# Designs tried in a protein design chat: VHH binders against Branched-chain-amino-acid aminotransferase 1, mitochondrial (BCAT1). Part 36

Target 1, 366 residues: Branched-chain-amino-acid aminotransferase 1, mitochondrial (BCAT1), of Arabidopsis thaliana (Mouse-ear cress) (q93y32)
Amino acid sequence: KIWGFRMHGTKAAASVVEEHVSGAEREDEEYADVDWDNLGFSLVRTDFMFATKSCRDGNFEQGYLSRYGNIELNPAAGILNYGQGLIEGMKAYRGEDGRVLLFRPELNAMRMKIGAERMCMHSPSVHQFIEGVKQTVLANRRWVPPPGKGSLYLRPLLFGSGASLGVAAASEYTFLVFGSPVQNYFKEGTAALNLYVEEVIPRAYLGGTGGVKAISNYGPVLEVMRRAKSRGFSDVLYLDADTGKNIEEVSAANIFLVKGNTIVTPATSGTILGGITRKSIIEIALDLGYKVEERSVPVEELKEAEEVFCTGTAAGVASVGSITFKNTRTEYKVGDGIVTQQLRSILVGIQTGSIQDTKDWVLQIA
Short names: E, the ipSAE of ESMFold2; O, the ipSAE of OpenDDE; V2, 0.75 times the mean of E and O plus 0.25 times the DockQ between their complexes.

## First folded at step 17 (VHH; framework vhh_enristomig)

Design k6 (from g4 with K64E; at its last look DockQ between E and O 0.94; V2 from the best seeds 0.85)
Fold by ESMFold2, look of step 17:
Parts: C-alpha cells; structure tokens; sequence
Structure k6 (fold): chain B 366 residues (1-366), chain A 117 residues (1-117)
C-alpha cells in the first residue's frame, strides 16, 4: 500500500494527495486482518478517506473517496499559520444483527457548522457532512470492529487550506473524513478514572474557542495532561478561568455528578464543549426520572457526590474513581449496579441497536 | 432566514390558564433544543422550560407541575401550556432555539402574559 505524492488537478494552493477510486477497487472482506481483542485508541490506518474542498462561491464540492494518504499544504495555509481548523469525533457501530449504525450524526454536523461560524470558515452543509461520513464508513466497512470489539472512530476535519499572508480567513477550505478502529480511549479501559483538579491553567476563557471543537484548543492541554499523567492521574479536571471556583470539564470529556436522584453537569456557557454524549445522557437521565441540573458547579460540591462520570464520543461514559483537589482525595462509587452503569448501558444499547431507538438517534447505513 | 414567532399571550386571572405557541421557520426544527424564557419588567430574563431535540423535557423549579412544554416537529411549533398562573408569572415570554439550551442562537420577539391581581 504505497501512496504517491501528487498535486491535485486544481489550481488551489493546497491539495489532497490521493487517487480517486471506484467501489470495485475496495477490499471486500467481511473483516480486516486486525487483532480485534487488542485494540486501544491509536491510529490504525484504514483503506479510504473522503475529501472535498470549498468551491469559488464558498460552497463545497460533492467530494470523493480516495485511498488513505498524506495531504499537501502550502506553507501559507490558514490552518498552519492562523489555526483555522476544526475537528469532530464520532463512531460507527456494528450491531449483533450486522447493522452498521451512526449515532446522532446531524449533531456532529451542526457542531462543525457552529464552530465554522465562530472561526470565520465555510463549512459543508449538514447533508454533505453526513454523506461524507457515510461514504467513509461504507468504504471502510471491513474496519468496523465486530460486535463487542469496539467501534470505527471517525475524524471529520475542516481546515483553512487556502494560502494567505496576514491574519485573515482562508480563501479555500478542505473537509476530510478518515477512520480508525478503536476500543479504549483511556489506558484504564473499563477501570475507573482518577482525576486531578488543575487550579492554575484553565482550559478555556470566555471569548476564546473553548466552546467549539477548534484544533487550536488541544495543543495547550498537552503540558498539563502530561504532568498529571506522570503523577499517576488519568487526566485533569479544569476550573473556570473567570473565578477559579467552578468545575468545567476534563481535557476531552464532559463531567457529571450523581447526588441521589439528581444528576448535575456544568452548564456549557461558552467555555465548555457541548458534547453529544453529554446531550444524550441528559435526555436518557430525564426519561428515567432523574432530576438533571445544568448549572455552575462549585468545586467543593465534588465532596457531596456519590458518583462522578465523564462523557465523550471517544471515552463513552467513563466512571471516575477519585478526584484530588489540593490535598484532599475524594473517592466515588464505581462498578456495576450504579447510576453511571445504568446510563452507560442504555446509551451503548441504543448506539449498537440492542435497545430500541425511540428518539430517531441512530442512522442505519448498512 | 430564521424566524421564531410567539403567540397566545394575554391577560388572565390568578389560577387561570394560557397556551403559548412558537412557530418556527428557516431551520431544521427537529435538530434543535427549544426553550421558553421569560422576563418580568425590570428583571433579568429567566429560563422556564426546555424540550430537547430527542423529546425529553425539563422545567425550572418555579413552574414545574404547572407548565407543560411540548413540540410538534411536523408543524415546526413549540408549545407551553400554562396552568395555575400566579402574579409572579407576569412576563414577556420568549422562545429560543439552539444546539444547546445554554447557548441559543435564535430568539423570538416575545408575547406578553399578564396575570391580574
């Protein structure tokens, strides 16, 4: 599998290095030759990716599947110089009956469109986004893990590929989708997480981009995350930049507290990403009869919680075993038979088709 | 272009009922969380109720048990059935739509509800 470097046939400053493929060129095996029992959350190269770019009027072309490969960028591309880029994260699931399902893909598309507006970018329509994702999954169906062995993680990307000097919105945008089979986002797997409260470096500020999934949000997290992990923590829990008194979210996941029949999560309020798992868990909890509060959550309230869990597309619903704030470690209920596992089981059941979807949340694509 | 248009406000006696409607156009209504907010004279706008895109509902403590939010995605319409109205419910009522109930992108112009003493 050798990818040649080539310039796209357009006059654009950037191009996707690819060969356009027909369906007849795809490998048509039921499952790829992968050790499905040893997946983590790291890049596994798949067969194909989807690509398109904005046309002269700012709308996106229909796009094409190509073999997975490198992209070419002009050194002056907006993404490289000014950080004009967005990511998304979503999964394709294989059900026990062989169906291949997406979960609420319209919300990923809407979130990218919202982020594009914030970043002064053209974005694909909701329809184009979903079609690009569907084509990617179908072309890579042999990479969608067997039931119970993980999911195909999908990475839609949108970035300013047009070249320009000076701080300005790019003249051209590229939308890409690629996938990788994955299983466990955290090294702990299904074990509980241990978080450290970061008091000095906030994740986000009002007026910044913390409420959208901008690529530039993730580089600044690396130093804080590395330090916490070197001390044996799974990740950090951030506080708000304005006061330093309220919890916000983990590096790549939202956070929830369980207090009896009340489930509490920080309100997004412009600095917290509106996670699709977060949105889904809120509705599941309400339907089960829990009270759900979206509000400011003082860090001291962590001592009042019986359970704590994180939500994200990559992580799913992950139990938190402890949170360390200053010199105090607080421990939480974990394991089976708790509210966290009830919510996780329902969400996973809907995503994989083992629980009936009464909310039109799943899209069957195969 | 996006439009949210509230209707159904008016004057009512304490203990009475009203039904508010919000007609939506210019966006894919079924994808959005839709909420009612209200603002009394001289006070800050406050959240009343949300119906999420998946159909689940949530209410402010001050109205729970008295108000019922609903949506008809086929007609792109949001409703608020208000019962057991009190003087404190006097306000201009707004509908709002957004990806998330805390960051609404679209607001209506409001409809006045007056609960007489």
Amino acid sequence: as target 1 above (366 residues)
Amino acid sequence: EVQLLESGGGEVQPGGSLRLSCAASGFTFSYYDISWYRQAPGKQREWVSTIYSGGSTNYAESVEGRFTISRDNAKNTLYLQMSSLRAEDTAVYYCAAGYDQWQFDHWGQGTLVTVKP
Scores: ipSAE 0.747, ipTM 0.904, lowest interface PAE 1.3, mean pLDDT 88
Fold by OpenDDE, look of step 17:
Structure k6 (fold): chain B 366 residues (1-366), chain A 117 residues (1-117)
Amino acid sequence: as target 1 above (366 residues)
Amino acid sequence: EVQLLESGGGEVQPGGSLRLSCAASGFTFSYYDISWYRQAPGKQREWVSTIYSGGSTNYAESVEGRFTISRDNAKNTLYLQMSSLRAEDTAVYYCAAGYDQWQFDHWGQGTLVTVKP
């Protein structure tokens, strides 16, 4: 009589205290007590975060809001041990008319799904993703900066929260969203970026995770960024790992070259993150009548550009003032009236609702 | 299951016109960038045109001014109107859908276009 030891797997119910935030009609909630004129990009603790977990079948449960705070993780969680995690980045904007707007949230959801497939993860549906983001923004509405003062940066996370000692996909996944008010990256007078071309360390390699927004993509480049910063550079421009001859992207941004009426950007090709800002700028540029080329871009072509700019959720559309390659500094046009500014203005106008959205890019949530 | 089905290919004389269609199913069509590619005999596959999810269009230099890409999201259908066709346009034309132009996970089987006198 072999006594089957029923291992009662103690479901460590992460007691997320469901504070039922009763959907009370939060009246004209006063802005949070923040110095809106001096916002940075530092983490500001907001009121609530959103979370949900996957079921055994891979579907995600109904999410819930909780007070912003620490999360409980099993020390054997997949994210902690094996880096099985994805991030997203997006912003909520307050329009002059008081609307709260999200920019192309479906693309963030899709990108997360793509990343999840690559990382052997379950992901929330597009609907679940957008709903989680909406709830996060609504619950933290007072933290959405006034018009022109910034945006509420949102960080959707998807990570293996299930415990596993062996190298394997997690048995459970957590989808979590939190936000932080941030300044607009390009306030009038923000200094153009000075980039250093990294010749030794690539950001990504063929067959790697460079084309997805994996958590594990960032740790490896922190030292490269630190070194560049210590030398007075804003960030690093990476080359392709295969040949070392073509530019790829900046640490958290895509790069564009302006050559007359032609805008050139590296093809994503699986080693470059397909930025939503990148994609949007391409469309805007095409609509304006620019020729847009997505292709391999030799590093030597940087000398031919009149303007260079970077695109990302955090950075927006950032002008590059100079790029240093092999101890040669190339300077680019910066300031008013340049193509970079035009593209930025249109994008920001759409995002903030000051320009009519004809492309169904903006989702009003309040 | 994601499906892309091209149609409208055939034989046409130089200077003629054809309209290709690509019927899509199994995904949210409106969220995707959709592209045409072509592959001529003995050549590599080349990009022809893209219509982005926002409706903007881009064309290869070789087809610019002659081809028009469009989409009907209600019908989940991509179109390529080809005019002023040339012998060099002879190829199998493929429809592709993806998050962006370079992340196409789904390809059709293609439709043959032959431009000959």
Scores: ipSAE 0.906, ipTM 0.959, lowest interface PAE 0.4, mean pLDDT 91
ESMFold2 (binder alone), look of step 17: mean pLDDT 81; pTM 0.811

## First folded at step 18 (VHH; framework vhh_enristomig)

Design m1 (from k3 with F104H; at its last look DockQ between E and O 0.90; V2 from the best seeds 0.68)
Fold by OpenDDE, look of step 18:
Structure m1 (fold): chain B 366 residues (1-366), chain A 117 residues (1-117)
Amino acid sequence: as target 1 above (366 residues)
Amino acid sequence: EVQLLESGGGEVQPGGSLRLSCAASGFTFSYYDISWYRQAPGKQREWVSTIYSGGSTNYAESVKGRFTISRDNAKNTLYLQMSSLRAEDTAVYYCAAGYDRWQHDHWGQGTLVTVKP
């Protein structure tokens, strides 16, 4: 008689304190009181965050806005105990014409869905995801930086909020969106990245979650990043765990090599995150007539590149000035008039509405 | 249920042309990168072409200038126009849809293309 231990999963729902945002007519200041000229990439408290929870059937309820603040979690929540969580990253831009624009939000939603499947999670629909993001941006509209001053970085989260003891999928999931104004990573004069090739610790392994934007992917590389920074490097370039011979990605960015008229980037084979910026840059490059190769890239091929750049939501398109592999430093072209700058300019132009969007990449939300 | 159904395969002479179609259902077609792959007898499956969700296209070097990939989002259909066909193009052609061309969530059953004199 195998006594089936009925694990009574006590539904401790993460209570988002519904502070009823009474419509206090805060004076319609067009912009928040922020030093827009000196924005960094740090958390700035905005006014509101968006949240919704899953029902028993796995569908998400109607979401709501609350004042930005702490969330309540059961100590036995799946995210805390078993790392069952995903993040997204996207930006809202203010155009010169006053429009507020989102860049390819459907791809973020899709990536979260794919990640959720991999992590045995329920996920919001594409519509629910986009709606949550839209509401977040609209509620925090005064925090969207003026044109040319930055963007509102948005952090969608999906995590197991249901309480359970034992390795299992959570009984409840929370979808939450908050934002922070951030500076454009590459203002005129921003130093090119100096990368160190990590030979010992991989970022991901075959069969792991490297191709998923899981929260658990970042904790393991913090020490590697710390060590590199202590040595004067900007970040780390990781190698594949299987052979140690091929480059994969930077801690939170994809990498590209420019060789004449050919742009080369590592293929996303499950160990590399498929960046939305990466995808967009590939399309832009193809449209400009560049040859684009997605393949395995041996670390030795870094010596053949004229330019190297990284792509990510936070970094945008960032030039790499040098890469150090073992005891050899290779320097690359940086500055204006190079392929990296051209691609960046087009991407940013589309994102900010200064260049016509011919691909339906930009969603106007206000 | 997600479905990808390839059609248009058959026998053709060297130098001939053929148009493949892939009908998609059960997912938001317009959000996906859609690709053609092919597998010749006794060989590994190889990438042929991708049309990205934004509409840009990429091709394997072996088919560049001869094949044209296109999509009709309103019809949820992918196409591959093949011209100047060669014996080495003989393969089962597969339609694949994914967030990334290297991470496919959905595959078709394939359609056979035979290039014979």
Scores: ipSAE 0.388, ipTM 0.757, lowest interface PAE 1.2, mean pLDDT 89
Fold by ESMFold2, look of step 18:
Structure m1 (fold): chain B 366 residues (1-366), chain A 117 residues (1-117)
Amino acid sequence: as target 1 above (366 residues)
Amino acid sequence: EVQLLESGGGEVQPGGSLRLSCAASGFTFSYYDISWYRQAPGKQREWVSTIYSGGSTNYAESVKGRFTISRDNAKNTLYLQMSSLRAEDTAVYYCAAGYDRWQHDHWGQGTLVTVKP
């Protein structure tokens, strides 16, 4: 009576994956026919996606790979009617030494679980999440860009696929993972963000969902972002809803200020997404001997900063060249030889395997 | 069942030392940022120190240089070595675990540290 995503048997998906791997063993690893030098940050369809669904006890089936393709949904599916959906974002990297690496995938899994609890959804376990991601990367190995040419962006997606009318939690949940090869938003030393401070519309409120990666957080951002972009800005910097006086984050990225040997970022405190890049940069900075402060950050402190940068999976570590607040444009240091570049270089080095990982952050999958 | 159990509190003279422990169970300890907080009578709870899941450490200015946070992931245990204790360090000390320092999902019941005046 409900229409849902139908799954093919695991052995058939496994056999396709094994043939894909066997082909690579006979020759050098096969790459997809992609112009790796002209790769943007947009959807490029890959060969396979991973899928599984919940049972009525809330546990998820083993799941399987299928060809990348459309999914079928009942018109009354919870995602379509009540927005019960979560996304994640992560990247697979190919190192110069041939390894294929994931970066802190357990944190993505934990964040999805936290969001699922907030949204009254069942979530795959950390193990199931990571296995689904691994299978997706392995099945799409030829889509992982060559070293230095980008990354495979992975979109784990969890949504209420069971049908219901009335505001109620879905009876069934679907977990999908698909990928798309991408390059970074910004290359080091070439482009810097120009942000506009939004004073009217906050991104999040205490008690809302701004601290979890709910799909419904992103639709409302589109109008604000469109207006800022039409005025020549890269993105918007939001203020807190409670006072309107403290910076919080960019539309899809956390923000940091550099003041001498001190690096400052707004405390997440329930309204700011706990970015995995943010968490990683905090530790890298501490290990380098910077003082790191996680606190409320009055918007006036933007005038005191020497550098400003944003962090996110899509943008990586991106320099901010200017911030406009009311009628004042403040400019920041950009380019080579700045703290932002130092932190970015170390993070990318760890993610790609060119810098030794002493923190158990990378997971080798090939 | 997720549990955090603090121990090692007690009375100490000014300038003395104590070592607090927090035993964790029911979750994958190594994935979490783990923190110490404290609350003196009549005061708000305040952050003392965090050891991040990758092993980096950070401290409140009031304790930097005197307190050392550490973790043993094999034993699922967090420690706080306190030295050069002052009367102002008297408080109930809490262990907290979370996805990050500001999103604590789990709290212990606390252990009392009293520094005699």
Scores: ipSAE 0.813, ipTM 0.929, lowest interface PAE 1.0, mean pLDDT 88
ESMFold2 (binder alone), look of step 18: mean pLDDT 81; pTM 0.820

Design m2 (from k3 with F104T; at its last look DockQ between E and O 0.91; V2 from the best seeds 0.89)
Fold by ESMFold2, look of step 18:
Structure m2 (fold): chain B 366 residues (1-366), chain A 117 residues (1-117)
Amino acid sequence: as target 1 above (366 residues)
Amino acid sequence: EVQLLESGGGEVQPGGSLRLSCAASGFTFSYYDISWYRQAPGKQREWVSTIYSGGSTNYAESVKGRFTISRDNAKNTLYLQMSSLRAEDTAVYYCAAGYDRWQTDHWGQGTLVTVKP
């Protein structure tokens, strides 16, 4: 994903090109001309993006669709100088019956509002957020992959676009939504992940921003993740900064342990992002009769687990095959007929409409 | 104005039952995880139960099987049915609404439950 797109427009610190389009200007083909069988998790430009900006009173204007394109930023924009920015991640799914579905979009909106409060930013209302996402999906409907060929990944962005040199909250905020068709988040595809426990560098600390989806959380993760991948690991499992003894999360995903009929996940408690997939899996597991514990999880408990899996919007529910801690490799159950697969199957079924949604989680767009 | 207003507290004998209510206003109740917490004098506040926005429920081990949490999204109301009450259940009970248990946006003022020894 690329930050720093330039858009042509007025003198404003950040603005989309003045080109406004309606959904009627999108191409009418049912599917875009994409090799759906070779889709990964990388940027594929779509036709349209949604944009709006805040007024002086903090309310957001009615937004608009424009063709996908660069954005223009003043060099003194708050996002560029002070990191005032938030991202979200969500997917639109196409079901076998042709419906186009969003999954729990109100939670993405709520999470952006929580992050905005932490970062001293104005945020669109839940309604405005969801409306912007819906318009983006509908305008890019031909980019929503066929059933079984992936999903349209949506990137809502909120950032301080107003210019200022002093350390202060930006005077103007921009909310953007764009999409990209995607499939496999991890290069391993459906193969089990191999994680390395990072003992020196925490991902987050109490008083920081690790509990909100701030853009500035991800730069520091890149070096650690890259080093782990160069050593043959899929990703890193972080420990808490306070003690160094409890597991927290993977770089961009939450973690769960399966211990018999008990499923355990670290409590979010200020340093762990409250993942929407995490929230959903907790409820699914409870409904199936598992005991679910949200608590501190000592790293030594990794040796007691039968299965380990990660959750995230991009990753879905991904099995972990092994975790290496202090040169000790622990292996976990993978494949069919395990708790991880049961949970994944139910979640995906709800998201795609093949399993009845009894929880009011799915929003049908089309 | 966002409000969470607990009611239904009172005195009860051991083994008795009590039903707490929490009326919510000023936010979209159905989007939130809603929890009960309690705090006995001289002790830290402890989690009692959560009903998630999707309707699933979870309980602290100390109350599992004795307490039942429920919600009525049409009436913006949370309930806690307490049965087989014990002296150690004596506490001020708070309702809380949030994105999850740890991202609590709103707290009630509490209602006192006293289980007489």
Scores: ipSAE 0.839, ipTM 0.939, lowest interface PAE 0.8, mean pLDDT 89
Fold by OpenDDE, look of step 19:
Structure m2 (fold): chain B 366 residues (1-366), chain A 117 residues (1-117)
Amino acid sequence: as target 1 above (366 residues)
Amino acid sequence: EVQLLESGGGEVQPGGSLRLSCAASGFTFSYYDISWYRQAPGKQREWVSTIYSGGSTNYAESVKGRFTISRDNAKNTLYLQMSSLRAEDTAVYYCAAGYDRWQTDHWGQGTLVTVKP
């Protein structure tokens, strides 16, 4: 009579302690001790950063907040060895009514997904992305500048954190979000950009990663930027690698030309980053009744433009005062009352909640 | 599975009107810029119109004032109202969805529009 010991396998219910990081609704609108009037675009250490890692199946785990600080990374991580990484850029704004607002966070998530596919990476879902950003903003709420003083710049990162010696996709990926308060790029009196057209070194090439926000896109152009800066230029305008005849974009911004009632911007065509600010400006311009053309833009067309401006998360809508091409400087209209200012005002108004959002561009976080 | 299904194509006389529809499924329709393209026999595919995720619209010069693009996000459907149709409008019309019109993720199979006397 063999007594079959029924091993009652106690399924240890792994109580996923959903540590509801109850974002303590700290009721007290406490601002961080920062000189809000003299914010730059430099890294200011905030309180918390958000992180999550991918599972073996490519899904990302539940994220967590940690104190802002250094990350631990395997020296054989894909990001370090093979440049397998993406960045995003976005801002949180404080409205006059005290709301904390994100601008089109779903597009950042989508753009990261597109980049991840291009870079053979796993990416967080749109929901996971937005949630990570929300948690970052809420945990760092005191670092969101007062109305009119700036924004909390947010840097979502996606990178291969798994170790690999051979050239291959990483076995693990990390999604990380941190923030820094930054000044509004266009305080009254900020100087228009002076751009230099780079004729030798392209930013991107057909079939490359120019159309995604890969970290590896920036390293190659740092020297070009340094040279231009040493000559007194604000930044560099790049030409297409194929012909050298068409303008593409600035180092971290898209470019627009204005002539009469027509606004022209280069087609992204896989070599230019599709900026969220770019897209938004296109829509605003169309709604205002401007003709908007997305096409190839010959460098010679710069001579015919009345206004030139750049668009990016960091810069917003930045006026270009001059462009130098082949030792010829062309100057453009700058100041108040121009098309650039009109577009900027509307965009910033929507972003900050001073203008009603009719396009579902703004997500209230708090 | 992501699908874009065009419908409403057919034969119409010059000066006539036609309404195309594109039914979308398998993705968050409202996040995408949606566009119409067309390809005439022996010609390259050309952009016709885009309705952006925010609702703004843009048109090729060849169709401006004659065509109207619209979307119903609740129904995941894109529309193209075509009026004052011309022989040169004869083409297979495609709907496309993407982050922008240059990064198209999804394409329909197309619907044929024939403008004949």
Scores: ipSAE 0.932, ipTM 0.973, lowest interface PAE 0.4, mean pLDDT 92
ESMFold2 (binder alone), look of step 18: mean pLDDT 81; pTM 0.814
OpenDDE, look of step 18: ipSAE 0.906; ipTM 0.961
ESMFold2, look of step 19: ipSAE 0.836; ipTM 0.938
ESMFold2 (binder alone), look of step 19: mean pLDDT 81; pTM 0.820

